VH-VL binders against q54fm4. Designs and how they scored, part 5

Target 1, 189 residues: q54fm4
Amino acid sequence: MSTAPSPTITSPTQTSPVVINKSLICQDSTVSNGVQIAIGTVLHPRSSIIISEGAGPIIIGENNIIEELVQIVNKSPEPMIIGSNNLFEVGSYIECKSIGNGNVFEPKCKILKNTIIKDQCSIGAGCIVSEDKICENNTIIAQTQNSQIQTTSTLPYDHHSSIHMTHLELLHKSIPLFHTIKKTPILEK

## First folded at step 4 (VH-VL; framework fv_daratumumab)

Design s4
Fold by ESMFold2-Fast, scan of step 4:
Structure s4 (fold): chain C 189 residues (1-189), chain A 122 residues (1-122), chain B 107 residues (1-107)
Amino acid sequence: as target 1 above (189 residues)
Amino acid sequence: EVQLLESGGGLVQPGGSLRLSCAVSGFTFSSYAMSWVRQAPGKGLEWVSAISGSGGSTYYADSVKGRFTISRDNSKNTLYLQMNSLRAEDTAVYFCAKDYEGWYDLYGMDVWGQGTLVTVSS
Amino acid sequence: EIVLTQSPATLSLSPGERATLSCRASQSVSSYLAWYQQKPGQAPRLLIYDASNRATGIPARFSGSGSGTDFTLTISSLEPEDFAVYYCQQYSDWPLTFGQGTKVEIK
């Protein structure tokens, strides 16, 4: 975890209004040239978004949370498209073809090549989504003692969306107090 | 109530050093990034340096890298600019400015000090 | 670095006239552009942030428009106090940069 402490550290008040008007990219993150990141997306320290030699671009939507040690890597000549409001938790590895909106990738999960994750999916900690797999909306993948299981969520997305936005607002308020911030790349439309 | 007041400007010879201060009141200083912006006589505005609210991150214009150091003391509500190896082209009015909304340039710079004149001449 | 070019360098107008000021960026700055007014002997004053939003206390005659590389500041009807130098500034990337300024002067 990269940190840029000052002699005096003061937490901001949570009651103050927060305006999310750009993405928040920590200096200690690694982002390849050719990556496009939309407004509101947060990259924690030591996260990485990498376009391999000869690979296509990575396009990331709005209000995503990409935590420490997360690796998003495109090794395909095709573009990798990631939607909005996704949470990538510590150490997850993402090599998908595409990801939709409102998904949660729990710590150290792996999403392998040419995989499509649609909307509101939850991929459990340490789980592996195999190459070429398609996860339909509301898919849950969880690890048991002996194997991974797959089921479908019946929970409304509204609840998860509210929690995600609260988390995002807190990060936009707190991260600049403790970490060096890069200016956001230009959004290509 | 919200005020920024620069001090420390004056006449110095080329190769000399000078330290500018900006006293801050009326807001929670540690919550806002701060910048130094200068203006040579009869010329336009030039951004010089910026520092994060915590003081852990600093940025500099290429023209001052290695010569100027921005710092802050949040316990004293004061921003500093240490200027070393001064050149004639550093002659300018130096303004301190507060970043809007408390994050690096979310909405530009909304509060400015009155400026302090630095003259580098023999 | 991102270079901002303002035009024209000087506008000579009378009170009551409309002023239109241009700012062009060498690469896209999205909407991360501010406009400032500066009067002789004074600090700059923030007029517009995020390309089109008026800062608190700024009169309605000031408006900003544009995105990407082309931006405009408009003063719908000049008041005597509006004769000043105007600067655009980008905060899309480091280093932060200002345009060279447009002087709005009395005809």
Scores: ipSAE 0.000, ipTM 0.453, lowest interface PAE 14.5, mean pLDDT 83

Design s45
Fold by ESMFold2-Fast, scan of step 4:
Structure s45 (fold): chain C 189 residues (1-189), chain A 124 residues (1-124), chain B 107 residues (1-107)
Amino acid sequence: as target 1 above (189 residues)
Amino acid sequence: EVQLLESGGGLVQPGGSLRLSCAVSGFTFSSYAMSWVRQAPGKGLEWVSAISGSGGSTYYADSVKGRFTISRDNSKNTLYLQMNSLRAEDTAVYFCAKDYGEVTWYSLYGMDVWGQGTLVTVSS
Amino acid sequence: EIVLTQSPATLSLSPGERATLSCRASQSVSSYLAWYQQKPGQAPRLLIYDASNRATGIPARFSGSGSGTDFTLTISSLEPEDFAVYYCQQYSDWPLTFGQGTKVEIK
């Protein structure tokens, strides 16, 4: 109906891009010692990242969004590796071997033991990814009334990436206004 | 108890290379981000490079990008700085330093343990 | 990059006096600011992290305050061992940067 508005010209000193320069970890989240979380990742209130007794470390990449009641648990002696730009929505349970980049885990889905989720996958609300399963890039798992179906995504990653970064920028701006953020280092003493 | 010991400094000609090492003891090395910080004779502190606990993320000051490479060997509790294309202005005492925070490169809240430094002199 | 400006460059005081050191950032660093003490020939020593938290083993006479762009390190009563150079450092954004330092010296 209309063309996009003309860009506003601003000097570099007036430009205020939203820069993601820190992880944002709410004080009421639970994070085990030995968990590594890279820049930009957001942990909402009541989220949990847990290393079970005798288990290996959990290594989480950049710019992930981990929502309320999400549980990421490593029960394996092997490291659990999670990449970047993933969205874990409310109540999802993650007990994978590894997760790549740009994945979406919809509310209350379960990713079971020793699974590998590669890149740009979408796991639907309430869906269960069974033990030892490998989800190739662009896999969509969705729940119908009677069954869980699997197909391949046709949506380009650039589109998903833009939405994800916009969401992440909003969270970095809004969460500190309403929630207490962890300032104290997690130490092994 | 917690100790960082730098080595590998010395005299090198402009355009030359040096590799610095930092031997670590007394803490779980892989749980902490590490930094290299330098100080030219009689001048202030300048941050050079940082590496996450896993080694998966590395960061550099603009003055050293493309010339220096930070790396770590968590099995040997050792941090490295490979310095290439050295310039006179790289002359400094180089300190390795441990992040005060644990677990992430983002946990660089300050550097609580420092080595004693190793002198790098770049001269013709 | 975020530039940290420390003032004064040199602070000349006697033992027992209060020292107040300033660090100003070119843009907000929230509370992600540390203070270090360095004596000649020695490595820096962490005094304060997260703007106001005293590091382990640091005497109570050292305190930090401020947020955003304006930070202060206070030494309530100078001891002989406190005459040194003090640096602020931000860890809010890459690259990490230090202030130019404030030298606290005997007048």
Scores: ipSAE 0.006, ipTM 0.470, lowest interface PAE 13.7, mean pLDDT 82

Design s46
Fold by ESMFold2-Fast, scan of step 4:
Structure s46 (fold): chain C 189 residues (1-189), chain A 123 residues (1-123), chain B 107 residues (1-107)
Amino acid sequence: as target 1 above (189 residues)
Amino acid sequence: EVQLLESGGGLVQPGGSLRLSCAVSGFTFSSYAMSWVRQAPGKGLEWVSAISGSGGSTYYADSVKGRFTISRDNSKNTLYLQMNSLRAEDTAVYFCAKDEGVEWYSLYGMDVWGQGTLVTVSS
Amino acid sequence: EIVLTQSPATLSLSPGERATLSCRASQSVSSYLAWYQQKPGQAPRLLIYDASNRATGIPARFSGSGSGTDFTLTISSLEPEDFAVYYCQQYSDWPLTFGQGTKVEIK
């Protein structure tokens, strides 16, 4: 039997990483027929992705986080295209033409019809992006008292993508522990 | 009717190369992930590689990483497996298989399989 | 990688008997487990997905149960066509892995 001490490990303590190998669609979410959702995307309870009567499909990319009470609605005959790595926070309303990658939609914001949100944009809580608006890459929209302002982000992409991936990995680990998961995003037939 | 048909198998010397193909019909190919699974004579199933519907994500078993390359041509409804630096241990029937998920929602369980193509690596 | 261990390796039974097949994972796979049947000279056939859901066209005599690390495939009353090899597969983490198989053979 040896009593020699073990060497000191100086690295920070980390939890084992979660491998993202599928999408997680909570059972009490609502998803219309014709919605396409790519690998890694998470739909929280009571989120909704709805194709209105006569509207085109909604196509959602990889690794998006769609939180509780988020509504994504296509009312246009044209397809609605949403890219990857976007975060849609509680109660946001999305009726865009297209959204790119790595965007953050803060709680209760509204994205109105025929808008184009490109990449790395941040739409502040309760803010409204008006119809037909185009938000170029790195656009920040924020609400102050009695005003809504627009500026450009100086944060590097690596910072945003790292935070998003950590958040997504945590959700893939935690959501199945507390919620029933559906295998398919198409609910009606 | 969904159908998968493998081809390109045969006899090859150790260190050689082969390219397998899987022709698909009966579904929107670009919307579904695909896998290659192999089975050595008299042995069990071994997952080899997988590719997302767009081709943007690829995954490999450690035993083939760096030697095999999975790819797809969505315009031709064809899945490929390029096999380089082949070893005797790579001798197997190679199956292509379709993901059991729905369009753009990948699970990587496998609901439809081809009949397989035999690859024999021997001197 | 997640290792799946199937037991027994071989199960010798007669038609009409109940078959119980086990699959144990080296770490939790939640419910992300499928069962396949393979007959000699044929491609595998999906039987069960998400641990307990029967695939389309699969007879009611096949059932799956379990979660986490311990899973069971049950065939309530063996038919002649059920004598085959059965594999479990996890799709919880990369790389995807299969169990080594259980052969159900006629006594």
Scores: ipSAE 0.000, ipTM 0.471, lowest interface PAE 14.5, mean pLDDT 83

Design s47
Fold by ESMFold2-Fast, scan of step 4:
Structure s47 (fold): chain C 189 residues (1-189), chain A 124 residues (1-124), chain B 107 residues (1-107)
Amino acid sequence: as target 1 above (189 residues)
Amino acid sequence: EVQLLESGGGLVQPGGSLRLSCAVSGFTFSSYAMSWVRQAPGKGLEWVSAISGSGGSTYYADSVKGRFTISRDNSKNTLYLQMNSLRAEDTAVYFCAKDTEVGWYSLYYGMDVWGQGTLVTVSS
Amino acid sequence: EIVLTQSPATLSLSPGERATLSCRASQSVSSYLAWYQQKPGQAPRLLIYDASNRATGIPARFSGSGSGTDFTLTISSLEPEDFAVYYCQQYSDWPLTFGQGTKVEIK
């Protein structure tokens, strides 16, 4: 596996960069007071970011994609911190301690309390990451016919990053055509 | 100013008990995880136990599981370590340590501020 | 548990020399590694966090590098106050663990 060399934001073969200049928070989403969402993050209809009574804040970085029926819930008095460029696919449940950058959470996976997901991890559809688990960089968790297995990704980071940014560009162009958008930023500061 | 002050150390016989306290000031105590780390005379650092900001999660080194209990009283800004069934190998300076904070990011059980330590001696 | 192995156990150098300290993990800790300095009779002091970031107030002569299983602490030019014991610590998984320490002593 190769890792991105440094702050290279576009492929040398691209003639124009992807420009993400705002967050898109759909009107049909639920976001608690005290949630901070950085620029570029897209929150689909019927997704939820919830701070339970007495819990600490949820801080979400840039350019995340949070799909339909995703639930991100902080029940801990400690802050929940999520980095940038993560993809949370339909119906995933997130009650982590922290998530880094460039991760993919496939449909209906569950990330349980006090879990730490570092960078460039892929959590398979329907998989469950148990309480207190730490997933190191490039961890893949996948469901086999008989059990849930863990391995290490061999796919280059730059490839994943390019796909994610293209997906974000498409969402920023398409979502306003079909959904009512909350004023942005909601909690960007 | 962030300060941590340990107390409760002393001489105890094998099989005895001691309760250590760590009084904290200068930060929102309930928002940070805390750890106990010990150091035997002339030896290196050994992590002993940790507790989440709310007190809802506790963690222990295998050497102390079942004998030591970490707790906190957030209304009194005080961390505790109840030590039972003490052994000679528990002899050490016990430090309390605060979880690391860099701006808005916590290291989640890193240790940026430490107390001065309190000596526990277990001998006949 | 994740075992951290520090080498060398003792490093004998003179002021002005470069010190290079190694910390190796039995399994990947990604970048979740800190370095501490401890002087006799004192509590440890955080030097480096997330493998390469200097803590507040730490002089520029201290630098950290590495990821995964191999980490290095470098002191570019030793000052008299730098002769101390240095510990690495991982906060990647439970239980938290420290290396056995490297003593940097005056030649």
Scores: ipSAE 0.000, ipTM 0.465, lowest interface PAE 15.5, mean pLDDT 82

Design s48
Fold by ESMFold2-Fast, scan of step 4:
Structure s48 (fold): chain C 189 residues (1-189), chain A 120 residues (1-120), chain B 107 residues (1-107)
Amino acid sequence: as target 1 above (189 residues)
Amino acid sequence: EVQLLESGGGLVQPGGSLRLSCAVSGFTFSSYAMSWVRQAPGKGLEWVSAISGSGGSTYYADSVKGRFTISRDNSKNTLYLQMNSLRAEDTAVYFCAKEGWYSLYGMDVWGQGTLVTVSS
Amino acid sequence: EIVLTQSPATLSLSPGERATLSCRASQSVSSYLAWYQQKPGQAPRLLIYDASNRATGIPARFSGSGSGTDFTLTISSLEPEDFAVYYCQQYSDWPLTFGQGTKVEIK
């Protein structure tokens, strides 16, 4: 398995309203005009999905979990494409070209511009994926005392997928109990 | 429409130097990595060098390391290949090629090529 | 470096026939494999990227498959304009490498 299918691109203009299809978007999250979010994706409080002035759209697939203080920013005139079943943990910063499916971005990691993260990758807490980097399927990036290392994952995806779906089910049940949900995200000045 | 136009090819003596240029239009140049790919007469394609969109990273085939330098001027929408210490085996048509947004170094647009002949 | 080996070297077929071209890598390139078409006197044209995604404007008769080390380009029914040389190329690791090419010629 080298790659999961990329989400189908529909290109709303950057001035159009965002598209939400049965996603759970907390009221105090920030989502720009031109962002398209597919069914089941959860945005926690104080998360941000931002299209910079003059930049292209951000298209996000199904069943993603985007935690508090996560920033996903497109500064490129080209579209940013994010697949499905990804977990973005607290404070991670994402300025990629594209992300595939089933990836985990641990707390405060940074994904810099023009990077491509394929499928089932794990980017460790505080790690930085440099500009123009490609992370193959099943790539693990982790921090040691003195440096950042890269290895390949041995965990089967079906086990990972089960954990992700359980987490997503819990979030769909619990978040509405404690947070006000957005009906339609809009660009915030 | 996206266009790439190579120039600077010609006949040069072994040990000589030549600078190739690739003028681009129709896209945001600084957002795309660029490559030089060559093809010797009657032979297949050989990748020569690549440069990231910002110009911060450069890559070279072993056959040209230390002799060729890739560079770009994003304000002028121009890619360059400085070729020094040229050898007969460097004789080829040199293409510039643009990365695709989703295909990366699966290059989606190519110039028509410029012929470099290294001969005494 | 990663070596790409294409087979057959030459494929002689008639219009309307199915063409199947192979590309094998000396080590895994995941899905970072592209296919190009080149006609005499012309620059290469991107057909397929990421092993199986058809590039913009490429007819549906072209399809790619495979992953890891074994890749296939299929042309379901050859048109006259499809007789050309086809190259595979990996972009999984530096240096970038091309296969030696497969010539699809008229029988």
Scores: ipSAE 0.005, ipTM 0.529, lowest interface PAE 11.1, mean pLDDT 85

Design s49
Fold by ESMFold2-Fast, scan of step 4:
Structure s49 (fold): chain C 189 residues (1-189), chain A 121 residues (1-121), chain B 107 residues (1-107)
Amino acid sequence: as target 1 above (189 residues)
Amino acid sequence: EVQLLESGGGLVQPGGSLRLSCAVSGFTFSSYAMSWVRQAPGKGLEWVSAISGSGGSTYYADSVKGRFTISRDNSKNTLYLQMNSLRAEDTAVYFCAKDEGWYSLYGMDVWGQGTLVTVSS
Amino acid sequence: EIVLTQSPATLSLSPGERATLSCRASQSVSSYLAWYQQKPGQAPRLLIYDASNRATGIPARFSGSGSGTDFTLTISSLEPEDFAVYYCQQYSDWPLTFGQGTKVEIK
């Protein structure tokens, strides 16, 4: 199994402006002071990453795609750790404890408090992952006519990661053509 | 003192392999993206490869893709470039470089001395 | 890939004169452009990042300007140690690319 390294909490740990490492952050996105975003991650217009008063930092890894109207919110005093190569589709709400690598969060899904999503999971459109839930690697959550169901994926990671990288490359080229980009977003307290 | 120390350069036959190392000190290695940049004799700078701080993302110039592999060992503060299927056009001084700033890619603020790789005969 | 074209290839000036160096990108790089100085036998030295910000320790006579596709490095009054080759570099998209360099030489 190939796994990308998790982001490391960097010393010093003092409160600072948003940290961006070669990411594309649209001007009309909202990012709290204390958020760390690693190289290659893309924030679409009207996305938000918010640290509530008294909450810990949000540390986001590499090459994530955060689409329009996505909300990532830390309300916990503990750090929220998000890994690499994740896709957060339009309007998804994320209030997890941690997320690993290569996950897909389909439109308007909700990931609730203290949830752990590991690797290669797929959370279906409009689905809700309840508080304190742990989704093991390759978990699929999908909506049926009657209920929300959970199963396990057998799709190889290599296939999925290739699609994600192609999408990311397109966004890095196209977004600066149509949107003003922030190099280091700052949020007034 | 922030310092990058390169090693592993030398003379190699076409089709051969060589591994470059860059030993790093004076900063938190895992927090910075690293690059390899080369310069052929009498020519300009050419970016070769980059690796993210965690090692989770790697990037390559088209001229070396499939032949070169960049990697890092954050526990040993060392960056590597494994070069396979070497060609005469790979002859150059290879520089190890660190991005400027704690978390922002500003360009490359610290460079090693360079190590010469000659692919000949 | 994004191609950076520097002009002129060579700039012949005397100490005390103003040097103006151009870098043009084949497509927009926003402000994600750096300038480097390289002297013979030495590693490059970062001068300017984000098109206009001076790196730590770089003298005030160096300034950068521009955005999008057209960038300029200006040295307001050349000192003897400023005669070197200058490179621009974009970090807006992969692969990273350098210009071919401008040599600033003594007249």
Scores: ipSAE 0.000, ipTM 0.468, lowest interface PAE 15.3, mean pLDDT 82

Design s5
Fold by ESMFold2-Fast, scan of step 4:
Structure s5 (fold): chain C 189 residues (1-189), chain A 122 residues (1-122), chain B 107 residues (1-107)
Amino acid sequence: as target 1 above (189 residues)
Amino acid sequence: EVQLLESGGGLVQPGGSLRLSCAVSGFTFSSYAMSWVRQAPGKGLEWVSAISGSGGSTYYADSVKGRFTISRDNSKNTLYLQMNSLRAEDTAVYFCAKDYEGWYSFYGMDVWGQGTLVTVSS
Amino acid sequence: EIVLTQSPATLSLSPGERATLSCRASQSVSSYLAWYQQKPGQAPRLLIYDASNRATGIPARFSGSGSGTDFTLTISSLEPEDFAVYYCQQYSDWPLTFGQGTKVEIK
């Protein structure tokens, strides 16, 4: 039963679907055509960045950490813009309009459509940020025993940045030891 | 193809200052961490300083901390080492070097400049 | 800081012979170790990174092995161009450190 291979099913992707300035993207991550990822961003195994049919591009900044089972999905015709130094922990689901810098998305949180998360926000484990919400700088969303609460962080930006950079350094050293990394072109201009 | 070219070395008296430059071509400069490594006459290699691709993180050997400052100008594809309060033991050939894997990985240094000699003597 | 000790200081060998160079770390560096070759008047050249991975363009006669605190660089059959000084370097922790070097010289 010999059949010709299907170009879309049988053949591995010959061309990189992303435009990257040297980031670590694990081979078993899934990244759509039209996704742009800036320098230093790390995609763990089984993470996914998906542009839905007819949707706009996803543009991701520098030094983001995108962990296992994280899903970043753009279903909007508008571009989804994600800044720098964000940490997306295991299983978080991101369908926002935009995310700024230095944010932490704890495990299995959900950021729903047309949401804007600005800078230095912390979204707690399993928390849900509803559609069309705007989270101002330094917003903390946390789960209590009975409810989800919102408050404002007093932690300085440089404290968060220092911890994030240490984490990123460890990942750049450790991930290539245990995982195959996608070979992606560097934009030359 | 890929080239690193150091300049700014020379003779300086103890307590003096020098600024080294490393001009970069043939790769996307902002994508790679950079280091300065020195070698005293007849001695081995000594790591001096490193800087991340964005310039946001800098690291120094204890022997130079507080005296040397590493910086980069990604728009000019140039790496710098500002050397203050120079001592006789800072006499060495100074190499700039590119990180093998880029950005913040620090796997090793795959491309090196030719080196520039700094002599600290009275 | 992590101290790297290379041995021997000097290897006197003939072309065609096997060279085995040792690098020992004062504490574990996992596999975060590189090897460099340096010829007089030249910049160092990266041979091996991550203890055992050959850098692009490096001949198959060069191999690295080891993990933790004990590392080896092997040159299976010395060519004339291989007579040089070899350095190990760790990147497990700051500051980055080099070994003192092993000189491979013609007998």
Scores: ipSAE 0.000, ipTM 0.472, lowest interface PAE 14.2, mean pLDDT 83

Design s50
Fold by ESMFold2-Fast, scan of step 4:
Structure s50 (fold): chain C 189 residues (1-189), chain A 121 residues (1-121), chain B 107 residues (1-107)
Amino acid sequence: as target 1 above (189 residues)
Amino acid sequence: EVQLLESGGGLVQPGGSLRLSCAVSGFTFSSYAMSWVRQAPGKGLEWVSAISGSGGSTYYADSVKGRFTISRDNSKNTLYLQMNSLRAEDTAVYFCAKDYEGWYSYGMDVWGQGTLVTVSS
Amino acid sequence: EIVLTQSPATLSLSPGERATLSCRASQSVSSYLAWYQQKPGQAPRLLIYDASNRATGIPARFSGSGSGTDFTLTISSLEPEDFAVYYCQQYSDWPLTFGQGTKVEIK
């Protein structure tokens, strides 16, 4: 049989969690020399991580999800440091100083230069975080009809991390089936 | 020392069943996907099946789908291939091979010596 | 499935000569291609992975090149132990597939 069949849903026995021990970087993503990406991080097709001429390195932690058309750009001579377990959704533009852990950047948001996003923040779709701004832990920024509103999250981190890890496990299982993967270095301890 | 050792091959009639085993030593078994690759007498290599390090994902060549089942026991460092409804064209030396790390492949860098399966009346 | 076609089927050469083996894919496999050597009665041995990276312990006379659909394995100067069958294998997509093999034999 030469014809590829459609995926069939089967009833397997319960299995152990997927072991995440590599980064997945899709072939049609763009990653500059000098970018360091830790284990588990996934770069979707058409995502970009770019170091501008004369700029410092970009260091990205573990288990991040970087979706299509996301642009992460360092234009500063200082290093850009991004932590772990962050979700960057389609079309987000990131030109920060640093990002911590467990943050969600919703579609087409923009994080401008010298910005610090700490932990467990949610930046709403189309929102703009202005230059030099500091977002403390659990900050929510959401767009209304004519303005942006800032509030504080009441969701526990364990709820966020469970959803994120489930999403990450699904991507590690599914992306290699449908996309060509670049070789990725493992960022050592 | 890194070593793979296959067992369970033999002579079986068409329509019969066999279970192959591959005993693994010398590396962290649960970190690597494993493959079964076969070679009919005087013929080339044919990939048969693969299983992820955790056992959560399995893949099969079209020629064996629905008849063969790959599995692993990470507590015993052992890989299995359950072969049902065997056909004459399944006659081959069956090799187990170390494959992917996670979902990333470096080629199959460690192979067992193979076990012969003969399907004949 | 991705079909790999190796050429020539048989390559007859003398020790000291250069061997050039071809592997062509029916669709792009990027650089996700490995080369294996198999001697009679033995399991395959990984020579090259990711199109051009030599596996541990493989002599410098072996080199791989190519990307996309057209790949080459070169043995710069054949040693007696190099007379064997060589297989290419793609790991770009499921199912995994091997070429039919090229036999390098003494002239």
Scores: ipSAE 0.000, ipTM 0.461, lowest interface PAE 15.2, mean pLDDT 82

